# VHH binders against Toll-like receptor 5 (TLR5), part 7

Target 1, 146 residues: Toll-like receptor 5 (TLR5), of Homo sapiens (Human) (o60602r691to836)
Amino acid sequence: YKYDAYLCFSSKDFTWVQNALLKHLDTQYSDQNRFNLCFEERDFVPGENRIANIQDAIWNSRKIVCLVSRHFLRDGWCLEAFSYAQGRCLSDLNSALIMVVVGSLSQYQLMKHQSIRGFVQKQQYLRWPEDLQDVGWFLHKLSQQI
Below, E stands for the ipSAE of ESMFold2; O stands for the ipSAE of OpenDDE; V2 stands for 0.75 times the mean of E and O plus 0.25 times the DockQ between their complexes.

## First folded at step 2 (VHH; framework vhh_8cml_1)

Design C7c (from C7 with D59Y E110D; at its last look DockQ between E and O 0.89; V2 from the best seeds 0.00; counts 0 for: pae E 2.7 > 2)
Fold by ESMFold2, look of step 2:
Structure C7c (fold): chain B 146 residues (1-146), chain A 122 residues (1-122)
Amino acid sequence: as target 1 above (146 residues)
Amino acid sequence: EVQLVESGGGLVQPGGSLRLSCAASGFTFSSYAMGWFRQAPGQEREFVALISWSGGSTYYSDSAKGRFTISRDNAKNTVYLQMNSLKPEDTGVYFCAATEYIYDSSGTYDYWGQGTQVTVSS
């Protein structure tokens, strides 16, 4: 695989993703970091169809991490990427999709979205912590799953 | 249009108290963590206090611990900062800020108020 993980997130969340995740996980942000990550703002090919870039990122990455926020759920491209990533997991029988719930989204609110309902019903997701004291431990836990 | 409007600032003597309020509109208040920051003339803005979206977690700067209390009322879309035992060093413009996600106490915030002046002087 070209990438350890593709980070799928709404462009509206980019500043948070950069400061909360990329600076701590991606090797291009620091040589102390562990992973070669893929994300749209840096790694998508200019001039290529966005769907093609998403599909290429999903197939060229060992893991797919979907950062499910309210912005993610209101972005048709993000939901389409989630559905496509599920298709890859079924096709290769690998559990490659990691769902991370971000922000104040209850299970009831998440259950409203058919694209993610299977993961939500089985509680197969991580939740970004509300308590700042837990952020370091969450990053370690996420790193273990990647 | 998002609005954060601070109030409750003023002139107070050392050892006194003030209660700041920040009224929010234009976004789902209960989905946002809220913070207070302050800025003295010629200084960079500094973190004072943060409260999570539910109110279940609070964090304070070292200078605020034990003297200041952040709280929120999600029914009124308002965050508060109770400031006790005020010192001249607490003088500055106090800003309310909102972020949907917490990753550290000094992080990036999505929305900012215009500020309210607090002056601690004889």
Scores: ipSAE 0.389, ipTM 0.683, lowest interface PAE 2.7, mean pLDDT 88
Fold by OpenDDE, look of step 2:
Structure C7c (fold): chain B 146 residues (1-146), chain A 122 residues (1-122)
Amino acid sequence: as target 1 above (146 residues)
Amino acid sequence: EVQLVESGGGLVQPGGSLRLSCAASGFTFSSYAMGWFRQAPGQEREFVALISWSGGSTYYSDSAKGRFTISRDNAKNTVYLQMNSLKPEDTGVYFCAATEYIYDSSGTYDYWGQGTQVTVSS
C-alpha cells in the first residue's frame, strides 16, 4: 500500500484534525510520527474526479480512518467515502475501516444515517475521548489499529 | 445568531471570590464543550478551564487548579466559572468559548464571547 491510512473527514474539521491527529501521526508533520497518511487537502489530485480520488485513497491505503463528526454526517462526500470503504472491507479479509466518532454524537444520532447504521450495529468503533487526559492514550490506541 | 454573553465579572479583593456566567444561544449548547479563557493586559489569551458537553469531564490550567471550578447547566444553556481565592495575577478579561471538539487545552473554538472584566486588587 502507498499509505498506512486514508484519513477521511469533513473539510470543516481540517483544523481540528490537523492539530489533534496529523501533527501526532503523520510523518510529514514530524519525523517522530509513524504513519504515512493520505487525506484530501494534501494528497488528492487537483482536477481529478473527486470520487476517483476517494476510491484511489481507499484502495491505496492499508487502513481507512473515518472521523465521524457532525460535519462528517452532513457531508455527502464523506458518507460516500464511508460507503466505499465498507465496500472494500467486504473484499478484504481484515477489517480495514476504522470509525472514530468525534464530538457528542450519540449512537442514536449515528444510526439516523443509513450509510453508518449498519456499521454501528455490527462493528466496533472508537469514540474520541471527552477527557483531555485520555487523548494521549486514545492516540496510542488508534495507532495500534492503524 | 450565535451568542455567548459573559457576566459576573467585577472588582474583588485578593482572596475574594467571583462567579462568572456565560449564557449561550443560537446553537445546540449540549453538543459543545465549553471553555473559559482569560487575557491580561499586554499578555496573550490563556486557557483557564474546560468542561465537556456532558459535564462529565473537566480540565483546568495549573493556575486554576484547586481554586476555580467550571460547571454547566445544559437546561439553561449556561456555563459557569466559580473563582475562589482570587489573586491579583488573575486580573484580566475572561472569555467564554465553545467547541465541538476536545483535543488539547488551546483547542479550536467555534464561538467566543466578548468577555467580562475581572479585576483583583486591594
Scores: ipSAE 0.842, ipTM 0.908, lowest interface PAE 0.6, mean pLDDT 95
ESMFold2 (binder alone), look of step 2: mean pLDDT 83; pTM 0.837

## First folded at step 3 (VHH; framework vhh_8cml_1)

Design G1 (from C7b with D59Y; at its last look DockQ between E and O 0.90; V2 from the best seeds 0.00; counts 0 for: pae E 2.4 > 2)
Fold by ESMFold2, look of step 3:
Structure G1 (fold): chain B 146 residues (1-146), chain A 122 residues (1-122)
Amino acid sequence: as target 1 above (146 residues)
Amino acid sequence: EVQLVESGGGLVQPGGSLRLSCAASGFTFSDYAMGWFRQAPGQEREFVALISWSGGSTYYSDSAKGRFTISRDNAKNTVYLQMNSLKPEDTGVYFCAATEYIYDSSGTYDYWGQGTQVTVSS
């Protein structure tokens, strides 16, 4: 695979993603970081349509990490990417999709979205911590799953 | 439209107390973590305190710990900062801020208030 993981997130969350995840995980942000990540703002091919870029990112990445925030759930591209990544998992019998819930989203709110309902029902997701003191532990846990 | 309105600032003598309030409107308050920041003239804005969206987790700067208490009332869409044992070094403009999710105390906040002046002297 070209990438260790494709990070799928709403562009409205980019500043948070950069500061919370990329600076700690992506090798282009630091030589001490572990992963070659893919994300739209850096890695999508200019001039190619967005669906093609999303599909390419999903197929060329070993893992797909979907950062499910309120902005993610309101973005049709993000939901399509989630569904497409799920389809890759089923067709290849490969559990490549990692779901991370971000923010105060309740189980009830998550269950409203058919695209993610299977993961939500089985609690097949990580949750970004509410307590600032737990962030370091969470990053370690996420790194183990990638 | 989103509004964060601070109140409760004023002039107080060293050793005194003040209670700051920040009334929020225009967004779902219980979905946001809330923070207090302060800025003295000629200095950069600095973190004071943070409370999670549920109120279950709080975090304080070293200068605030033990003297200040952050709290929130989600039914009233209000966050508070109780400031005790005030020192001249606490003088500055205090800002309320809101963010959907936390990564550290210096994180970018989505919304900011206009500030309330706190002056500790004489």
Scores: ipSAE 0.447, ipTM 0.707, lowest interface PAE 2.4, mean pLDDT 88
Fold by OpenDDE, look of step 3:
Structure G1 (fold): chain B 146 residues (1-146), chain A 122 residues (1-122)
Amino acid sequence: as target 1 above (146 residues)
Amino acid sequence: EVQLVESGGGLVQPGGSLRLSCAASGFTFSDYAMGWFRQAPGQEREFVALISWSGGSTYYSDSAKGRFTISRDNAKNTVYLQMNSLKPEDTGVYFCAATEYIYDSSGTYDYWGQGTQVTVSS
């Protein structure tokens, strides 16, 4: 695979994703980091079909990490990417999709979205910690799954 | 319109106490973590305390630990900062802020109040 993981998130979440995840995980942000990540803002080909970019990212990455926030749930492209990622998982022996719920979203609220309902019901997903002290631990846990 | 309105500031002697309030409106309060910041004259704004959206988790700066307590009432759309054992170095404008995301104490906050003045002086 070209990438260790495709990081799928809403463009509205870029700032906190950059600060909370990319700076700590992506090798282009620091040579001390561990993973070569793919994300839209940096790695998508300008002028190319967006769906094609998404599909390429999914299939060229070992894992897909979806950061499911309220913004994510309101972004049709994110939901589309999630669906494609699930499609890939059906063909893989290993679960390639890592779902991370961010913010105060409840399971009930997640279940309102058809595109992720099945995953939430059948698969385990991660939840970003409420406790700031647990963020380091969480990043470690996420890293182990990537 | 989103609004954060701080209150409860004032003049207090060293060792005294104040309770700050921040009333929120214009957004779903229970979906946001709430933080308190302060800015002393000529200094940069600094983090003081943070409480998660549910109130289940709190985080404090080193200077605030053991003296300040952050709490919230989601039914009232209000976050509080109980400040005890106040010191002159606690003097500054105190701001409340709201964020959906908790990742560090200097994180990005979506909404900010106008601030309330706290002065600790003998």
Scores: ipSAE 0.838, ipTM 0.908, lowest interface PAE 0.6, mean pLDDT 95
ESMFold2 (binder alone), look of step 3: mean pLDDT 83; pTM 0.831

Design G2 (from C7b with Y103W; at its last look DockQ between E and O 0.56; V2 from the best seeds 0.00; counts 0 for: pae E 2.6 > 2)
Fold by OpenDDE, look of step 3:
Structure G2 (fold): chain B 146 residues (1-146), chain A 122 residues (1-122)
Amino acid sequence: as target 1 above (146 residues)
Amino acid sequence: EVQLVESGGGLVQPGGSLRLSCAASGFTFSDYAMGWFRQAPGQEREFVALISWSGGSTDYSDSAKGRFTISRDNAKNTVYLQMNSLKPEDTGVYFCAATEYIWDSSGTYDYWGQGTQVTVSS
């Protein structure tokens, strides 16, 4: 695979994703980081069809990490990416999709979205910690799954 | 209509205390982390304190640590800032803000109040 993981998130979440995750995990942000991540803002080909970019990202990455926030749930492209990622998982022996719930979203609220309902019901997902002190531990845990 | 309305500001002597309140309306309060910011004259707005959705987690600026306490009452849609041992350098307009992400330190919040003036002077 070209990438360790495709990081799928809403563009509205870019700032905190960059600060909380990319700076700590992506090798282009620091040589001390561990993973070569793919994300839209940096790695998508300008002028190319967005769906094609999403599909390429999914299939060229060992894992797909979706940061499911309220912004994510309001973004049709994110939901579509999630669906494609699930599609890939059906063809893989191992679960390649890592779902990370961000913010105060409840399971009930998540289940309102058809695109992720099945995953929430059948698969385990991670939740970004509410406690800032647990962020380091969480990043470690996430790293182990990537 | 979304509203954040700060109150409790005023004039206080050094070493004094104030308790700020921010009443929220127009959105689901319990879904948002709430923060306090301040802006002194001629200075940029700076972070003061942040509290998570449930109130289970808090964060403070170095200047606020040990002196300020942020709390919230979700039943009342209100966030508070208890300020003790106030100093002249604490003078400024204090703003309440709402964000979905407690870990966002960018200063980009979904909603902002109009602010309340805090003046610490002998």
Scores: ipSAE 0.536, ipTM 0.779, lowest interface PAE 1.0, mean pLDDT 92
Fold by ESMFold2, look of step 3:
Structure G2 (fold): chain B 146 residues (1-146), chain A 122 residues (1-122)
Amino acid sequence: as target 1 above (146 residues)
Amino acid sequence: EVQLVESGGGLVQPGGSLRLSCAASGFTFSDYAMGWFRQAPGQEREFVALISWSGGSTDYSDSAKGRFTISRDNAKNTVYLQMNSLKPEDTGVYFCAATEYIWDSSGTYDYWGQGTQVTVSS
């Protein structure tokens, strides 16, 4: 695989993703970081076919990490990417898709979205911590799943 | 359309108390973590306190710990800062701020109020 993981997230969440995840995980942000990550703002060419870029990112990445926020759930491209990545997981017969719920989203609110409902019903997701003291431990756990 | 309006600032003697309020509108208050920051003349804005969207988690700067208490009332769309044992070094403009996601105590906040002046005269 070209990438250790593709980070799928709404562009409205980019500042948070950069500060919370990329600066601590991506090798281009620090040589002490562990992963060669793919994300749209750096690795997609602006103006290119977006569907093709998403599909290529999914197939060229060992893991797909979907950062499910309110913005993610309001973005049809993010939801389609989730569905596509889910199809790859079944094809590979392994768990390549990591779902991370971010923000104040209840399971009831998540269940309203068919694209993610299977993961939500099975409780197959991580939740970004509400307690600041748990952020470091969460990043370590996420790193172990990647 | 989004507004954060601070109130409750004023002049107080050392050792005194003040309660700051921040009234929020234009967004779903219960979806946001809330913070208080302060800025002394000639200084950069500094973190004071943070409360999670549910109110279940709080964090404080070293200077605020033990003296200040952040709280929120989601029914009133209001966050509070109870400041006790005030010192002259607490003087400054206090700002309310809101963010959807917590990642550290100095994190980027999406919305800011205009501030309320707190003056502790010796």
Scores: ipSAE 0.411, ipTM 0.694, lowest interface PAE 2.6, mean pLDDT 87
ESMFold2 (binder alone), look of step 3: mean pLDDT 82; pTM 0.821

Design G3 (from C7b with T99V; at its last look DockQ between E and O 0.95; V2 from the best seeds 0.76)
Fold by OpenDDE, look of step 3:
Structure G3 (fold): chain B 146 residues (1-146), chain A 122 residues (1-122)
Amino acid sequence: as target 1 above (146 residues)
Amino acid sequence: EVQLVESGGGLVQPGGSLRLSCAASGFTFSDYAMGWFRQAPGQEREFVALISWSGGSTDYSDSAKGRFTISRDNAKNTVYLQMNSLKPEDTGVYFCAAVEYIYDSSGTYDYWGQGTQVTVSS
């Protein structure tokens, strides 16, 4: 695979994603980091079809990490990417899709979205910690799953 | 329209106490972590306290620990800062702030209040 993981998130969450995850995980942000990540803002080919970019990212990454936020749930492209990622998982022996819930979203709210409902019902997902003291632990846990 | 309105500031003697309130409107309060910041004259704005959206987790600056307590009432869309054992160095404008996603206590917040003046002086 070209990438260790494709980070799928709403563009509205970029600042948070950059500070919370990319700075700690992506090798282009620091030589101390471990993962070569793919994300839209940096790695998508300008002028290409967005769906093609999403699909390429999914299939060229060992893992797919979807950061499910309220913005994510309102973004049709994110939901579509999530669906494609699930599609890939059906063809893989390994669970390539890692779902991370961000913010105060409840399971009930997640289940309102058809694209997410099946995953929430059948698969385990991660939740970004409410306590800042647990962020380090969470990043470690996420790293182990990537 | 999003609004954060601070109140409860004022003049207090060293060793005294104040309780700040921040009333929020225009957004779903219970979905946001709430923080308090302060800015002394000629100084940079600094983090004071943070409480998670549920109230289940709190964080404080070193100077605030043991003296300040942040709390919230989601039914009232209000966050509080109980300040005890106040010192002259606590003087400044105190700001309420809201953030949907927590990653750092001093990170970028989505909404800010106009602030309330706290003056600790003999």
Scores: ipSAE 0.853, ipTM 0.914, lowest interface PAE 0.6, mean pLDDT 95
Fold by ESMFold2-Fast, scan of step 4:
Structure G3 (fold): chain B 146 residues (1-146), chain A 122 residues (1-122)
Amino acid sequence: as target 1 above (146 residues)
Amino acid sequence: EVQLVESGGGLVQPGGSLRLSCAASGFTFSDYAMGWFRQAPGQEREFVALISWSGGSTDYSDSAKGRFTISRDNAKNTVYLQMNSLKPEDTGVYFCAAVEYIYDSSGTYDYWGQGTQVTVSS
């Protein structure tokens, strides 16, 4: 694979994603980081259509990590990317999709969205911790799944 | 139109207590972690305490541990800081702050109040 993971998130969450995740995981932010990541703001090709970039990111990454915040759930492109990643998982018969829930989203709120409902019902997701003391452990756990 | 309004500051003797309140409006309070910071004259702003969006997790600076308690009432859109065993070095302007997604105590906060003065003097 070209990338260890494609990181899919709402552009409204970019500042948080950069500080919480990219600076700790992505090799382009630090030589000591572990993963070669793909994300839209840096890696998508200007002038190509967005759906083609999303599809290329999904097929050229070993894992797809979706950061599911309330902003993600209100973004049609994020939901389409999630659905397309599920399609790849079915085609490859593998578990390439990692769902991370961010913020105060309840199970009820998550269940409103058809595309993610199956992951919610099976409890096949990680939740970003409320306790700051758990952030380091969470990043280690996420790294183990990539 | 997002507003954080602190109150409850004042002058107190060493060993005394104060309860600060921060009333929030203009955003969905229950979705945000809430923090307290302080700034003494001639010093940089420092972290004091943090409470998660649900109230299920709290974090404190070393200087606040054992003396201060942060709490919140999501129905009233208010966060509190109960300060006990106050010391002269606790003197400063106390600020309320809100952040939707926290990753460390010194991370970037989305909204800030204007502050309330706490003076501990004998």
Scores: ipSAE 0.656, ipTM 0.813, lowest interface PAE 1.4, mean pLDDT 90
Fold by ESMFold2, look of step 3:
Structure G3 (fold): chain B 146 residues (1-146), chain A 122 residues (1-122)
Amino acid sequence: as target 1 above (146 residues)
Amino acid sequence: EVQLVESGGGLVQPGGSLRLSCAASGFTFSDYAMGWFRQAPGQEREFVALISWSGGSTDYSDSAKGRFTISRDNAKNTVYLQMNSLKPEDTGVYFCAAVEYIYDSSGTYDYWGQGTQVTVSS
């Protein structure tokens, strides 16, 4: 695989993703970091069909990490990417898709979205911690799943 | 229009108490973590306290821990800072801030208030 993981997130969340995840995980942000990550703002081909870039990222990445925020759920591209990644997981007979819930999204709110309902119902997701003291442990746990 | 409006500042003697309030409007208050920061003249703004969107988690700076209490009332769209055992070094302008989700206490915040002056002097 070209990438250890594709980080799928709404562009409205980019500043948070950069500071919370990329600075601690991506080797281009620090040589002490572990992973070669893919994300739209850096790695997509300018001017190309956005869905084609998403599909390429999903197939060229060992893992797909979907950062499910309120913005993610309101972004049709993000939901399409989630659905496409699920299709890959079923065809591969292994779990490449990691779902991370970010922000004040309740189980009830998540269940309203067909694209993610299977994961939500089975509680197949991580939740970004509400307590800052748990952030370091969360990053470790996420790293182990990647 | 998003507004964060602080109130409750003033002049108080060392050992005294003040209660700051921050009234929020223009966004869904219960979706945001809320923080208090302070800035003394000639100094950088520093973190004081943070409360999660549900109120279930709080975090404090070393100087605030044990003396200050952050709380929120989501029905009134208001966050509070109860300040006890005040010291001259607590003097400064206190700002309310809001962020949707956070990675550390001194991270990027989405909205900031105008500030309220707190002065602790003999």
Scores: ipSAE 0.548, ipTM 0.767, lowest interface PAE 1.9, mean pLDDT 89
ESMFold2 (binder alone), look of step 3: mean pLDDT 83; pTM 0.829

Design G4 (from C7b with S57K D59Y; at its last look DockQ between E and O 0.79; V2 from the best seeds 0.00; counts 0 for: pae E 3.0 > 2)
Fold by ESMFold2, look of step 3:
Structure G4 (fold): chain B 146 residues (1-146), chain A 122 residues (1-122)
Amino acid sequence: as target 1 above (146 residues)
Amino acid sequence: EVQLVESGGGLVQPGGSLRLSCAASGFTFSDYAMGWFRQAPGQEREFVALISWSGGKTYYSDSAKGRFTISRDNAKNTVYLQMNSLKPEDTGVYFCAATEYIYDSSGTYDYWGQGTQVTVSS
């Protein structure tokens, strides 16, 4: 695989993703970081359609991390990417899709969205912590899953 | 549309107390963590205190621990900073801030207030 993980998130969350995740995980942000990550704002090919870029990112990444926020759930491209990544997981017979819930989203609110309902029903997701003391542990746990 | 309006600042003698308030509007207050920051003239803005969206977790700078208490009232869309045992070094403009997602105490904040002046002098 070209990338250790493709990070799929709404562009409205980019500043948070950069500060909370990329600066700690991505090798281009620091040589002390461990992962070669893919994300749209840096790695998508200008001039190609967005679906093709998403499909390429999913196929060329060992893991797919979907950062499911309110903004993610209101973005049809993000939901389509989630659905496509599920298709790869079924074809690959392995779970490569990591779902991370971000912000104050209840299970009831998550269940309203058909694309993610299977993961939500199985409680197959991580949740970004409310407790600042847990952020370091969460990053460690996410790194272990990547 | 979004507004954070601080109040309760003023002039106080060393050892005195003040209670700052920050009234929020234009967003769902209970979805946001709230913070207080301060800035003295010629200094960078510095973290004072942070409270999670539920109010269940609070964090303080070393200078604030034991003297300041952050609290919130989600029914009134207001965050508070109770400041006791004030020192001249606490002088500065105090800013309220809001963020959807916490990642550290100095994190990226989505909204900022205009500030309220606190002056501690004899």
Scores: ipSAE 0.319, ipTM 0.611, lowest interface PAE 3.0, mean pLDDT 87
Fold by OpenDDE, look of step 3:
Structure G4 (fold): chain B 146 residues (1-146), chain A 122 residues (1-122)
Amino acid sequence: as target 1 above (146 residues)
Amino acid sequence: EVQLVESGGGLVQPGGSLRLSCAASGFTFSDYAMGWFRQAPGQEREFVALISWSGGKTYYSDSAKGRFTISRDNAKNTVYLQMNSLKPEDTGVYFCAATEYIYDSSGTYDYWGQGTQVTVSS
C-alpha cells in the first residue's frame, strides 16, 4: 500500500485533526511520527474527480480511519467515503475500516444515519476520550490498530 | 446568534473567593465542552480549566489545581468557575470558551466570550 491509512474527515474538522492527530501520527509533520497518512487537503489530486480520489485513497491505504463527528455526518462526501470503505472491507479478510467517534455524538444519533447504522450495530468503534489525560493513551491505541 | 457572557468577576483580597459564570446561547450547549481561560496584562491568554459535555470529566492547569473548580449546568446553559484561595497572580480577564472537541488544553475553541475582569489585590 502507498499509505498506512486514509484519514477521512470533514474539511470543517481540519484544524483539530491536524493538531490532535496529524502532528502526532503523520511522518510528513515530524520524522518521529510513524505513519504515512493520506488525507484530502494534502493528497487529493486537484482537478480530479472527487469520487475517484476517495476511491484511490481507500484502495491505496492499508487502513481507513474515519473521524465521525457532527460535521462528518453532515458531509455527503464523508458518508460516501464511509460507504466505499465498508465496501472494501467486504472484499478484505480483515476489517480495514476504523471508525472513531468524536464529540458528544450518542449511539442513537449515529444510528440515524443509514450508512453508519450497520457498522455501529455490527462492529466495534472507538470513541475519542473526554478526558485530556487519556488522549495520549488513545493515540497509542489508535496507532496499534493502524 | 451565538453568545457567551461571563459574569462574577470583581475585586477581591488575596485568599478570597470568586465564582464566575458563563451563560451560553445560540448553540446546543450540551454538545460542547466548556473551558475557562485568562489573560493577565501583557501576558498571553492561558488555559485554566475544561469540562466535558456531560460534566463527567474536568481538567485544570497546574496553577488552578486544588483551588479552582469548573462545573456546568446544562439545563441552564451555564458553566461555572469556583475560584478559591485567590492570589495576586490570578489577576486578569477571564474568558469562557466552547469547543466540540477535546484534544489539547489550549485547543481550538469555536466560541469565545468577551471576558470578565478578576482583580486580586490587597
Scores: ipSAE 0.825, ipTM 0.901, lowest interface PAE 0.6, mean pLDDT 95
ESMFold2 (binder alone), look of step 3: mean pLDDT 83; pTM 0.831

